# VHH binders against g5egk6r2213to2383: the designs that were tried, part 22

Target 1, 171 residues: g5egk6r2213to2383
Amino acid sequence: QRWFYKHFPMVWTGRLALKSTEAMINLHLINGSETFLNDVLGRQVTEENPRRDSVKILQRLRLDNGQVEHIYRILTNPEYACCLALSSVNNIENLKENDTNLKSHFIDYLINKKIAGISSLGEVETKFKSARVHVFAPGEIVNRYLSELATSLHDYLQNTDTRYLLIVFTN
Key: E = the ipSAE of ESMFold2; O = the ipSAE of ESMFold2 at other seeds; V2 = 0.75 times the mean of E and O plus 0.25 times the DockQ between their complexes.

## First folded at step 13 (VHH; framework vhh_7sr4_2)

Design k3 (at its last look DockQ between E and O 0.66; V2 from the best seeds 0.00; counts 0 for: pae O 2.1 > 2)
Fold by ESMFold2, look of step 13:
Structure k3 (fold): chain B 171 residues (1-171), chain A 123 residues (1-123)
Amino acid sequence: as target 1 above (171 residues)
Amino acid sequence: EVKLVESGGGLVQPGGSLRLSCAASGFYFSDYAMGWYRQTPGKQRDLVAAITSGGSTKYGDSVKGRFTISRDNTKNTVYLQMNSLKPEDTAVYYCAAVEVNPSTGYEHLEDYWGQGTQVTVSS
């Protein structure tokens, strides 16, 4: 756990939402632009400009119709921000409920439907840049990406049986 | 949270006018086609008017020529101007976000609806 947080420190904490279900998550930047990520999520430099507190899945992208090249391009674009999302242990009194929501209502849902979850974050001038957000569950393409580009992280996640999502902020 | 809030409904005489507004928040308004729907008790919601993110419009046959839909993407607001109102227009009017451009491969997960505003046209 301490190895993981040394190499991939938490860069954001907040709510991931789908319909009436929420899960608290921590984001850890794996690849891409931290500058872009902070422009999208906010820098919290003043009381008037707090960070965004949530990402809501409102759309979907089907993964079962020849999307492999498109998804890999999303995952590897250096202008984007590719993050690992983990359950937020430090901010939740009811860890069991949060873990259950993350697994059942996000991870298993996305896997069973063969979709990515999609959010669209609107621009707020001087405060937040806009972004399209892709939420991927573990699966063949995500596993390939991690095994090729973040081998030590991939081994860590497998060895600890860690539940996760991969969340990419795109321009 | 996703929120659509209608306003501007009320009681009006036949032949009169009303202007409905719908303020949107909690999602990127410019991604969505927006619509006005109406429902009388015991019936399904019927399309009144729709407007794409680019401004193209569509109207139900019974309101064409009398109603005008418009939007202001900078205010995240959609409007319905209703002229020459008839008793048959009496209904609860709902604002909805109902479509994202399907040619991109992205699809809306669910429709979003306001709570509705009552329009009553009576003598």
Scores: ipSAE 0.330, ipTM 0.641, lowest interface PAE 2.0, mean pLDDT 85
Fold by ESMFold2 at other seeds, look of step 13:
Structure k3 (fold): chain B 171 residues (1-171), chain A 123 residues (1-123)
Amino acid sequence: as target 1 above (171 residues)
Amino acid sequence: EVKLVESGGGLVQPGGSLRLSCAASGFYFSDYAMGWYRQTPGKQRDLVAAITSGGSTKYGDSVKGRFTISRDNTKNTVYLQMNSLKPEDTAVYYCAAVEVNPSTGYEHLEDYWGQGTQVTVSS
């Protein structure tokens, strides 16, 4: 756990939403451009420089019809940003519900439907860049990504049975 | 937050005109086919007009030749020009995003609807 946070510090905390449910998540940048990610989400929350507080899944991409192969290169492009999303421990009074929502309403839902979740973040008053967001549960595409670009992280996640999503920001 | 906000409804005499507007936010407007629907009490919502992101349109039979749908992708807005209004056009009109353009490879998870705007044609 100390190894993970040493190599992949948290870069954003916020809400992930799907239909009527939300889960608080922490993002950890694992590949790509921190500058791009900061332009999309904002840096740290401060009184002087606010940031986005949520990402809502509005669309889906089927993972069993070959469509995702067309975009795999853009997902791995180092100009963009790929993050690991974990349950946020910063909100402990709702911890059990948050963990349950993340597992059942995001991870299990995406796995059972064989889909990635898709969000579109619009530009906000020259504060934030626009971005398309892909949300993946563990599975073939994530295993391929991690095997190619973050092998030690892949081993860590398997060995710790960690619950996560892979969230990729592009434009 | 996905928002569709209708405006331009109101009271008009038969034969008159209204222009409805729908401002969209919280999603990529250009990914969606947009539509106007209407509902009278006790009935399901009926399609009035729809427009693809490329500008192709379709209309319900009762409004063909009288209503024109249009969109401005730079303003994230869809419009309905309603001419030659009849008392039968009295309804709540809803803006909707109900179909993702299939050429994007993405599919919408659920329909998005505005709160509706009342159109009343006096008789």
Scores: ipSAE 0.313, ipTM 0.660, lowest interface PAE 2.1, mean pLDDT 85
ESMFold2 (binder alone), look of step 13: mean pLDDT 78; pTM 0.770

Design k4 (at its last look DockQ between E and O 0.54; V2 from the best seeds 0.00; counts 0 for: pae E 3.4 > 2)
Fold by ESMFold2, look of step 13:
Structure k4 (fold): chain B 171 residues (1-171), chain A 123 residues (1-123)
Amino acid sequence: as target 1 above (171 residues)
Amino acid sequence: EVKLVESGGGLVQPGGSLRLSCAASGFYFSDYAMGWYRQTPGKQRDLVAAITSGGSTKYGDSVKGRFTISRDNTKNTVYLQMNSLKPEDTAVYYCAAVEITDSSGYEHLEDYWGQGTQVTVSS
């Protein structure tokens, strides 16, 4: 829908990877600093100003042991960046395949294991700042985040059957 | 990518000491457990020592009291101090980023391994 893209324009596109599976995603900044996000991911694709092409999940955070409660303040810090991740494809055939990968290998996997995916993006001097990356499937922490910081988006997502992840960049 | 680089292996006489080091990168080191494993040919890798993000340690029965695992979060490095070495300690020693129960809740998704360093204890 046009409402979503008007309020949350795409700020990055690339690959999200978990083990041997990838999904192409678009990121839409919903809270925090676009400057911080651009410093981490890259602002434009040039020989001198490249952007990262992927985010790889190599670690996890257990969500059923109370750990996420102690980091919630960090996740909501306006100096950092929180994005909604949606499937990114150029045509309908690729959309169905990419949506299936995003649903089964990322969203359902994270929900069933009761975990968040974790990536660590290393600093590359002059090009990329380092960041911790938390990848959340829809669930309790995402509902809390959206209800507190993006109420209209929360309503939108509840009214649609949109496949998404919440991806938070911190340092 | 997760990278683990071991150093400090070598040849030592029985009763001697060695200190192994493992430089880690590709993750926020201070949040995760780390371990040392060893392997003799034809056998599976056995736990030697593990250390949590909070500093709690575990040791294999045959090395308890002789080996000490430690970490330096400033240098992203895990150490294994090996004292009173015996011929049975001869093996390839691997640094590992391993899943372990930890109060932090942060865990490696898979076990990640260094390339290994040979420790040989002989006369």
Scores: ipSAE 0.471, ipTM 0.768, lowest interface PAE 1.3, mean pLDDT 86
Fold by ESMFold2 at other seeds, look of step 14:
Structure k4 (fold): chain B 171 residues (1-171), chain A 123 residues (1-123)
Amino acid sequence: as target 1 above (171 residues)
Amino acid sequence: EVKLVESGGGLVQPGGSLRLSCAASGFYFSDYAMGWYRQTPGKQRDLVAAITSGGSTKYGDSVKGRFTISRDNTKNTVYLQMNSLKPEDTAVYYCAAVEITDSSGYEHLEDYWGQGTQVTVSS
């Protein structure tokens, strides 16, 4: 549906990695600063001015109510960036495999382990600002976030049964 | 990429002291627990000391009272002060970013190890 892309245009394409598995994803900014996000992920003005090509999950955050509650204010800070991550389509033959990887090795894994994925993006002078990255599968904290800060998107995702991750970039 | 670099090992006489350092990179150091382990040939790695993100510590029984783990979050460095060294402390000492429960809720997804530094206590 064109409604989604009109309100939440794609702002980055790249690889999400966890252990030995990768999935290609598109990020759509749903709350916060596109300027901050571009500073972290890079500004591709020319082919010689690259963006980061991947986000690697190397740590985790246990999802119990106490710990994630402490950081909710940071996750919702409009000076940072919160994105919806969807499977990226680069051709028809790869779509089903990529969607399966995203579902089984990221979404289901995070849900079953009751964790968020964590990445640390290091600063590279003049190219990339550093960031902490929280990767959430659908669940209670994500539903709270969407119902408070992106209500129309929350309704849309519920009605379409869309596979997604919520990816939050902070400082 | 998680990277751990140990330093400070060497040869020491019984009763002597050494200070090990481990420089860490590739993650937000202040959010995570860190540890020191040691290994004698033919044996599994044993916990020597661990320190949480909040600074709480634990020690293996054989080193309690003699070794002190500490961290400097501004330098992304964890330390092991080893006093009153004994011949049985001879081992390769490894800095570790390991899956350990921490009150912060942040944990490494798998175990990451340095290359190790040799500590030899002469006898």
Scores: ipSAE 0.487, ipTM 0.779, lowest interface PAE 1.3, mean pLDDT 86
ESMFold2 (binder alone), look of step 13: mean pLDDT 77; pTM 0.768
ESMFold2 at other seeds, look of step 13: ipSAE 0.460; ipTM 0.753
ESMFold2, look of step 14: ipSAE 0.139; ipTM 0.562
ESMFold2 (binder alone), look of step 14: mean pLDDT 77; pTM 0.768

Design k5 (at its last look DockQ between E and O 0.73; V2 from the best seeds 0.00; counts 0 for: pae O 2.3 > 2)
Fold by ESMFold2, look of step 13:
Structure k5 (fold): chain B 171 residues (1-171), chain A 123 residues (1-123)
Amino acid sequence: as target 1 above (171 residues)
Amino acid sequence: EVKLVESGGGLVQPGGSLRLSCAASGFYFSDYAMGWYRQTPGKQRDLVAAITSGGSTKYGDSVKGRFTISRDNTKNTVYLQMNSLKPEDTAVYYCAAVEVTDSSGYEFLEDYWGQGTQVTVSS
C-alpha cells in the first residue's frame, strides 16, 4: 500500500459512470503528462473553477478485432496521460457497494464483453481541454503495457490482487 | 451527451432532389459509422443508407442509385443526397448511430436518434 502511494500519488477523484451505475474512483498517474491530464480535468478546485466531477462511458471499443496494435501505440504516447483507477475508499460512505459496482459493473462487464469503455470529454474554453477517454479492464493490452513500461507496478497489482482499471486520456 | 440534429427536409415534386444534413456532437465523430433511416406512418424504421468511419457505404434496395450518403469529418456532419424522388420516398428521415457495423471497432453502447426531418414528395 505505502509503496504504491509513494510512487503513484492520487491526482484526481471523481465518478466513473456506465449506463445507470456509477463508482467513485481515484486516479493515479502511471505515465505521460500530468500537464495534459490537468488541462483535461481542470486545474483549479474551487467553487468558481471546479474540476470535472465525472467520466461517463457512452461508447465502446471492441478488443477482439484488429485494433490492438493501433490502440497500444496510442496508450504509450507520452504526450497523453495513462492512469490507474482504484476504488475511492476515502471519499465514499458506502465502500462495499462502491467496490462491488466497480468490480461487477465495470471490470467484469468490460472483460466479459471484450471491450474498452469510451468517453468523450468536451472542451470548455478556459476550463477544460477536450479528450477521448479509453477505459480498460485488466487483460492483454493492459498486461503488455504494464510488463513493458511499469513492471514493478504490474508485479504489485498481481501480488496484491488489486482491483483496477487503466484509464487513458488522449486527444 | 450524444446529439444528432437533422435538417433539409421539405416538400418537393416527383423527380426533384433534396439534401439532408445531420449535425453530430458529443463524441469523436470520425471514429463512428453513421446512418439514415426513414419511417412512414404505421411502419417500422427502414435503413436508407449507412456510411462507415472509413467511408464504405450501404444502401437500401429501393434507394440504390438515387440516394448518396456522404460525411464531412471536419464539420461532424453526415449528408443524404436524394435525387429522382418518388412519392414512395415520403417519410420522416432520421439520422442514427445504430445498427451499423464498423471495422474501426468503435461502437455506441445505446441507440441514438435525431428528432427526424419530414420529406414529402407530392404527385
Scores: ipSAE 0.296, ipTM 0.692, lowest interface PAE 2.3, mean pLDDT 85
Fold by ESMFold2 at other seeds, look of step 13:
Structure k5 (fold): chain B 171 residues (1-171), chain A 123 residues (1-123)
Amino acid sequence: as target 1 above (171 residues)
Amino acid sequence: EVKLVESGGGLVQPGGSLRLSCAASGFYFSDYAMGWYRQTPGKQRDLVAAITSGGSTKYGDSVKGRFTISRDNTKNTVYLQMNSLKPEDTAVYYCAAVEVTDSSGYEFLEDYWGQGTQVTVSS
């Protein structure tokens, strides 16, 4: 816990949505460009220019037909941003429900369907840069990514029963 | 959010032409298939034309040779050029982002539809 937050401080809090279900998540940048991520999620230079508050999964990419191999180089590009997403709630009353929603409605759903969730974040002139967002549950592509680009985090996650998603923001 | 806005409908004489536009937002347009559908009152929506992310097209039998679907990925816009219009083409025309498994690999979890634009072919 203490080791994780020292190396990967939280960089964004917001809602992740799929169909009629939402989960509050924290993002922790694990690889790539913080500048790119801030451009996509919004720069907090003043209160008049707040960050985006949600990411909505509207599309899918099948993981069992070789399509993800086509884009793996883009996913690993250090000019883009890769985050670990963890359950986030403001109080203990909602923590167990939010964690259960993240597991059953996002993680297990994506694993069972063998898909990545896809979000399109549209550009808002002067406020937000556009991005394609890939949401991965733990599995083969995530293990490959972590073993190649974040080995210490990979070891940490292997030794804990942490529920997480890997969320990659690209152009 | 996903948003599809049709324009370019109106009243036109038989034999005339009309160009419909559909402005799309809320997703990477260039990676997804788009379609045009039409509906007369009391009937189900029929496919008019579809275009994949790679530019391959498909047309309904009643419009082949008369209608052309195209897309402009720089403007996030899909078009329907309608030539040699007939009274039977009178309908509300809907732009749709629909699941098409082809070259892109990206598929909508749900179909999305615009509000529609009226096309009326009459003297």
Scores: ipSAE 0.234, ipTM 0.658, lowest interface PAE 2.3, mean pLDDT 84
ESMFold2 (binder alone), look of step 13: mean pLDDT 78; pTM 0.774

Design k6 (at its last look DockQ between E and O 0.80; V2 from the best seeds 0.00; counts 0 for: unsure alone 64.3 < 65)
Fold by ESMFold2, look of step 13:
Structure k6 (fold): chain B 171 residues (1-171), chain A 123 residues (1-123)
Amino acid sequence: as target 1 above (171 residues)
Amino acid sequence: EVKLVESGGGLVQPGGSLRLSCAASGFYFSDYAMGWYRQTPGKQRDLVAAITSGGSTYYGDSVKGRFTISRDNTKNTVYLQMNSLKPEDTAVYYCAAVEVTDSSGYEHLEDYWGQGTQVTVSS
């Protein structure tokens, strides 16, 4: 735990939504542009620095044959931001419920449907840039990404059996 | 929030023409298929026309050759040009974001509909 948070501190917390279900998540920047990520989501360093409070999945991307290589090249662009999403555990009372929602309604759902979740974050004048958001459960694309770009993190996640999503922000 | 807003409906005589427009927001319009459906009282919604992200088009049998679907990705707008209108074309027309096979692999998670625009063909 200490190793992970030392190397990948939390950069954003908020709600991930799909249909009527929400889960609180923490994002940890793994690769790409922190500047781009801050322009899209905000970082509440001061009370004057607003941040978005949620990401809502409204579309999907099929992960069946033929698209993986093109998507992988887009997602590895260093001008974008690739984040690991973990359950937000700041409240012990809600910890088990939040973890169950993240697993059942996001991770398992995306795996079973063989899709990535897609969100569209609109520009908010003077506050936030727009972004396209790809939400991936563990699988072929994510394993390749982590093994090629974050090998130590990949080993850590496997050894700790950590539940996670990979969330990538692009323009 | 996915939002679809139709316009351009109205009353027209048989043989006339109308052009429907649908303004879309809340998603990257150029990556997704779009369609037009219509519904008469007491009946199911029927496909009128669909257009993929790449511009391939599909038409219902009763409108083929008379109606043309198009899109303008710079304006996030889908159009339906309706020519040679007949009384049987009278319906509420809905802009739709629905699943259509698309080589992009990007699809709507569920069906999204506009509020509809009335087209009435009567002499």
Scores: ipSAE 0.351, ipTM 0.714, lowest interface PAE 1.9, mean pLDDT 84
Fold by ESMFold2 at other seeds, look of step 13:
Structure k6 (fold): chain B 171 residues (1-171), chain A 123 residues (1-123)
Amino acid sequence: as target 1 above (171 residues)
Amino acid sequence: EVKLVESGGGLVQPGGSLRLSCAASGFYFSDYAMGWYRQTPGKQRDLVAAITSGGSTYYGDSVKGRFTISRDNTKNTVYLQMNSLKPEDTAVYYCAAVEVTDSSGYEHLEDYWGQGTQVTVSS
């Protein structure tokens, strides 16, 4: 955990929702703009400095009709924020349940349907900037991205058998 | 959250015209298909018209040639121009963000509906 947190500190914790299910996640910035990500999500949980508490998947992108180039451009754009989403450790007592829920209701669902999850975060004047959100399960394109452009992270995830999503915030 | 707000319903004489509007928010409107459905009491909602992200249109047989669906992506709004109205067009009309295949690859995960607007054509 020390190597991972040293290189990829947690930048946000909150709920990821799909239909009637939720999972608590931590986001760790892998590539792109932390300033943009903070403008979209916030890091402070006060009334003066609010933070979004959830990201809800309401749309999808079919992966069986898209070429890798569109997705790869999304993943590599330095103006965006590409994050690794892991099961939250803030609630250790429910960690196994949350991790299982993340796997079955998000990761396996997205893989089985051959889709990415899509969310739209609306602007809230003086609080949050808007963003489009792409939620990717592990798979051919994501594995290629990590193995080629974040090799040490890819090795870490493989060696620890860590369940994850890749979540990208775009303008 | 997906939000759809219809307007423009009301009472119209046979042969008259009416334009329905639906303001959409909570998603990147230009990438997704939209539709209009209608429902009479005791029946399921019937497709009236649909429009894809690319602007291709589809119509139910009973309204073909009389109704026109259109969209304005700069206003996040879908319209239904209803001409040559008949008493059988009387129904509640619903704007819909429908779970249908679109060539963009971006699709709604579920069907999302507005509250509906009543259209009454007095015979």
Scores: ipSAE 0.554, ipTM 0.803, lowest interface PAE 0.9, mean pLDDT 86
ESMFold2 (binder alone), look of step 13: mean pLDDT 77; pTM 0.769

## First folded at step 14 (VHH; framework vhh_7sr4_2)

Design p1 (at its last look DockQ between E and O 0.91; V2 from the best seeds 0.00; counts 0 for: unsure alone 61.1 < 65)
Fold by ESMFold2 at other seeds, look of step 14:
Structure p1 (fold): chain B 171 residues (1-171), chain A 123 residues (1-123)
Amino acid sequence: as target 1 above (171 residues)
Amino acid sequence: EVKLVESGGGLVQPGGSLRLSCAASGFYFSDYAMGWYRQTPGKQRDLVAAIYSGGSTYYGDSVKGRFTISRDNTKNTVYLQMNSLKPEDTAVYYCAAVEITDSSGYEHLEDYWGQGTQVTVSS
């Protein structure tokens, strides 16, 4: 618990959306460029130039097709950004609903459909760079990623039975 | 938000030609299949043509050899060139970002439609 936050502090909080369901999440950068991530999500929170507040899943990538092998190199590119997404509790009254939404409507949904969630973040001049977003539930590609690039984190997540998504921002 | 805007419809005589265009935004266009559908009043929307992310195409039997679908990934635009038009081609034509299985593995989660453009073939 304390080990995780020491090594991977939160870098963003916001909403993850799929259809009519939302879950609040925290992102923790685990590999790649913090500069790229900040350019995509916003470098400054001000009244005039806030960070992005949500990521909306509008498309999918089939994982039971061998095509994911073709994108693995771009997903692991250190010039882009890979984050671990954990439930964000905004207050105790919403804790149960948020955990249920994240598990049922995102994690279990993606696993059962054998897909990754896909979002497209549009450029906003002077505020945000554009990005493609891949949202993965735990599974084969995530295990490969973590075993190759973040072995100690992989062990931590298995030992603590932590509920998470892997979210990769690319261009 | 996914947005599709059609243009290029109109009135044309039998044997004539029209070219439809569809400007797309709100997704990474080059990864996804795109389609043209058409609908006459009181009937279902029928698939006219599809173009896949890799450039391969599909055509309905009634339009094969007369219609050509194409895409320009630099302009996020899909085209339908319609030649040798017949009265039976009269319909509202819709640009579509729909559930079309693509070898890339990328697919839309929901059906997204343009507002449609009317094509009328009559003498």
Scores: ipSAE 0.417, ipTM 0.762, lowest interface PAE 1.9, mean pLDDT 86
Fold by ESMFold2, look of step 14:
Structure p1 (fold): chain B 171 residues (1-171), chain A 123 residues (1-123)
Amino acid sequence: as target 1 above (171 residues)
Amino acid sequence: EVKLVESGGGLVQPGGSLRLSCAASGFYFSDYAMGWYRQTPGKQRDLVAAIYSGGSTYYGDSVKGRFTISRDNTKNTVYLQMNSLKPEDTAVYYCAAVEITDSSGYEHLEDYWGQGTQVTVSS
């Protein structure tokens, strides 16, 4: 996993929430602007620039009728940020529970419903910039994204059978 | 956090008019359908009008021709213009961000409601 972390260092840790369920995740920037991402989420906590600690999915985008096609150019815009989300835990006991939550309540849920999760992060004056957040489980749109913009990562994820979400931050 | 704040309710005579407003925040307003519902004591909330992301509208039969729903995407606000009001229109009116199939493909996962605004039509 040294190759992965060398090329895609962790840039944020926090909670991903959907309904009554949470999973702790690490975000790894795979394409786009780290500056934009830091403006949206923060990375270093100060009184003037606190870090957001969670992203809550409150809406959805249907994927079964090609709705994402008209927004794909925005999703791939290098001025925004696309991240890989992996389970974040400190020990084996917490890792197992957290990994199960991520799989069943986020990944499988999104796949079974044929949707992307959607969040809207509001601007907080002097602290955070606003963002629209798209949360994708592995599938056709993610395969397209990775094949076009992060081929080595795509191969890595397939070869290691890694459980993940793709999370895209735009304005 | 989805927030919906209604205003514009009040007491009006039959045949009068009111304009309700709903300020929305916590989502990209222009991508989502919005609705107005109303409720009288002892009954469920009824859909009064809806406006889709593309601007098309729906009206319940009892209000068609008298009420007009509109939206201002620059102000994240939905309106209900209520003309030719009748005593039967007396209710609490709720702004709603609810799951409605929309051509944009964006939908709310849960129902979000304002606290409601009272409309009373009495002579």
Scores: ipSAE 0.496, ipTM 0.785, lowest interface PAE 1.2, mean pLDDT 86
ESMFold2 (binder alone), look of step 14: mean pLDDT 76; pTM 0.753

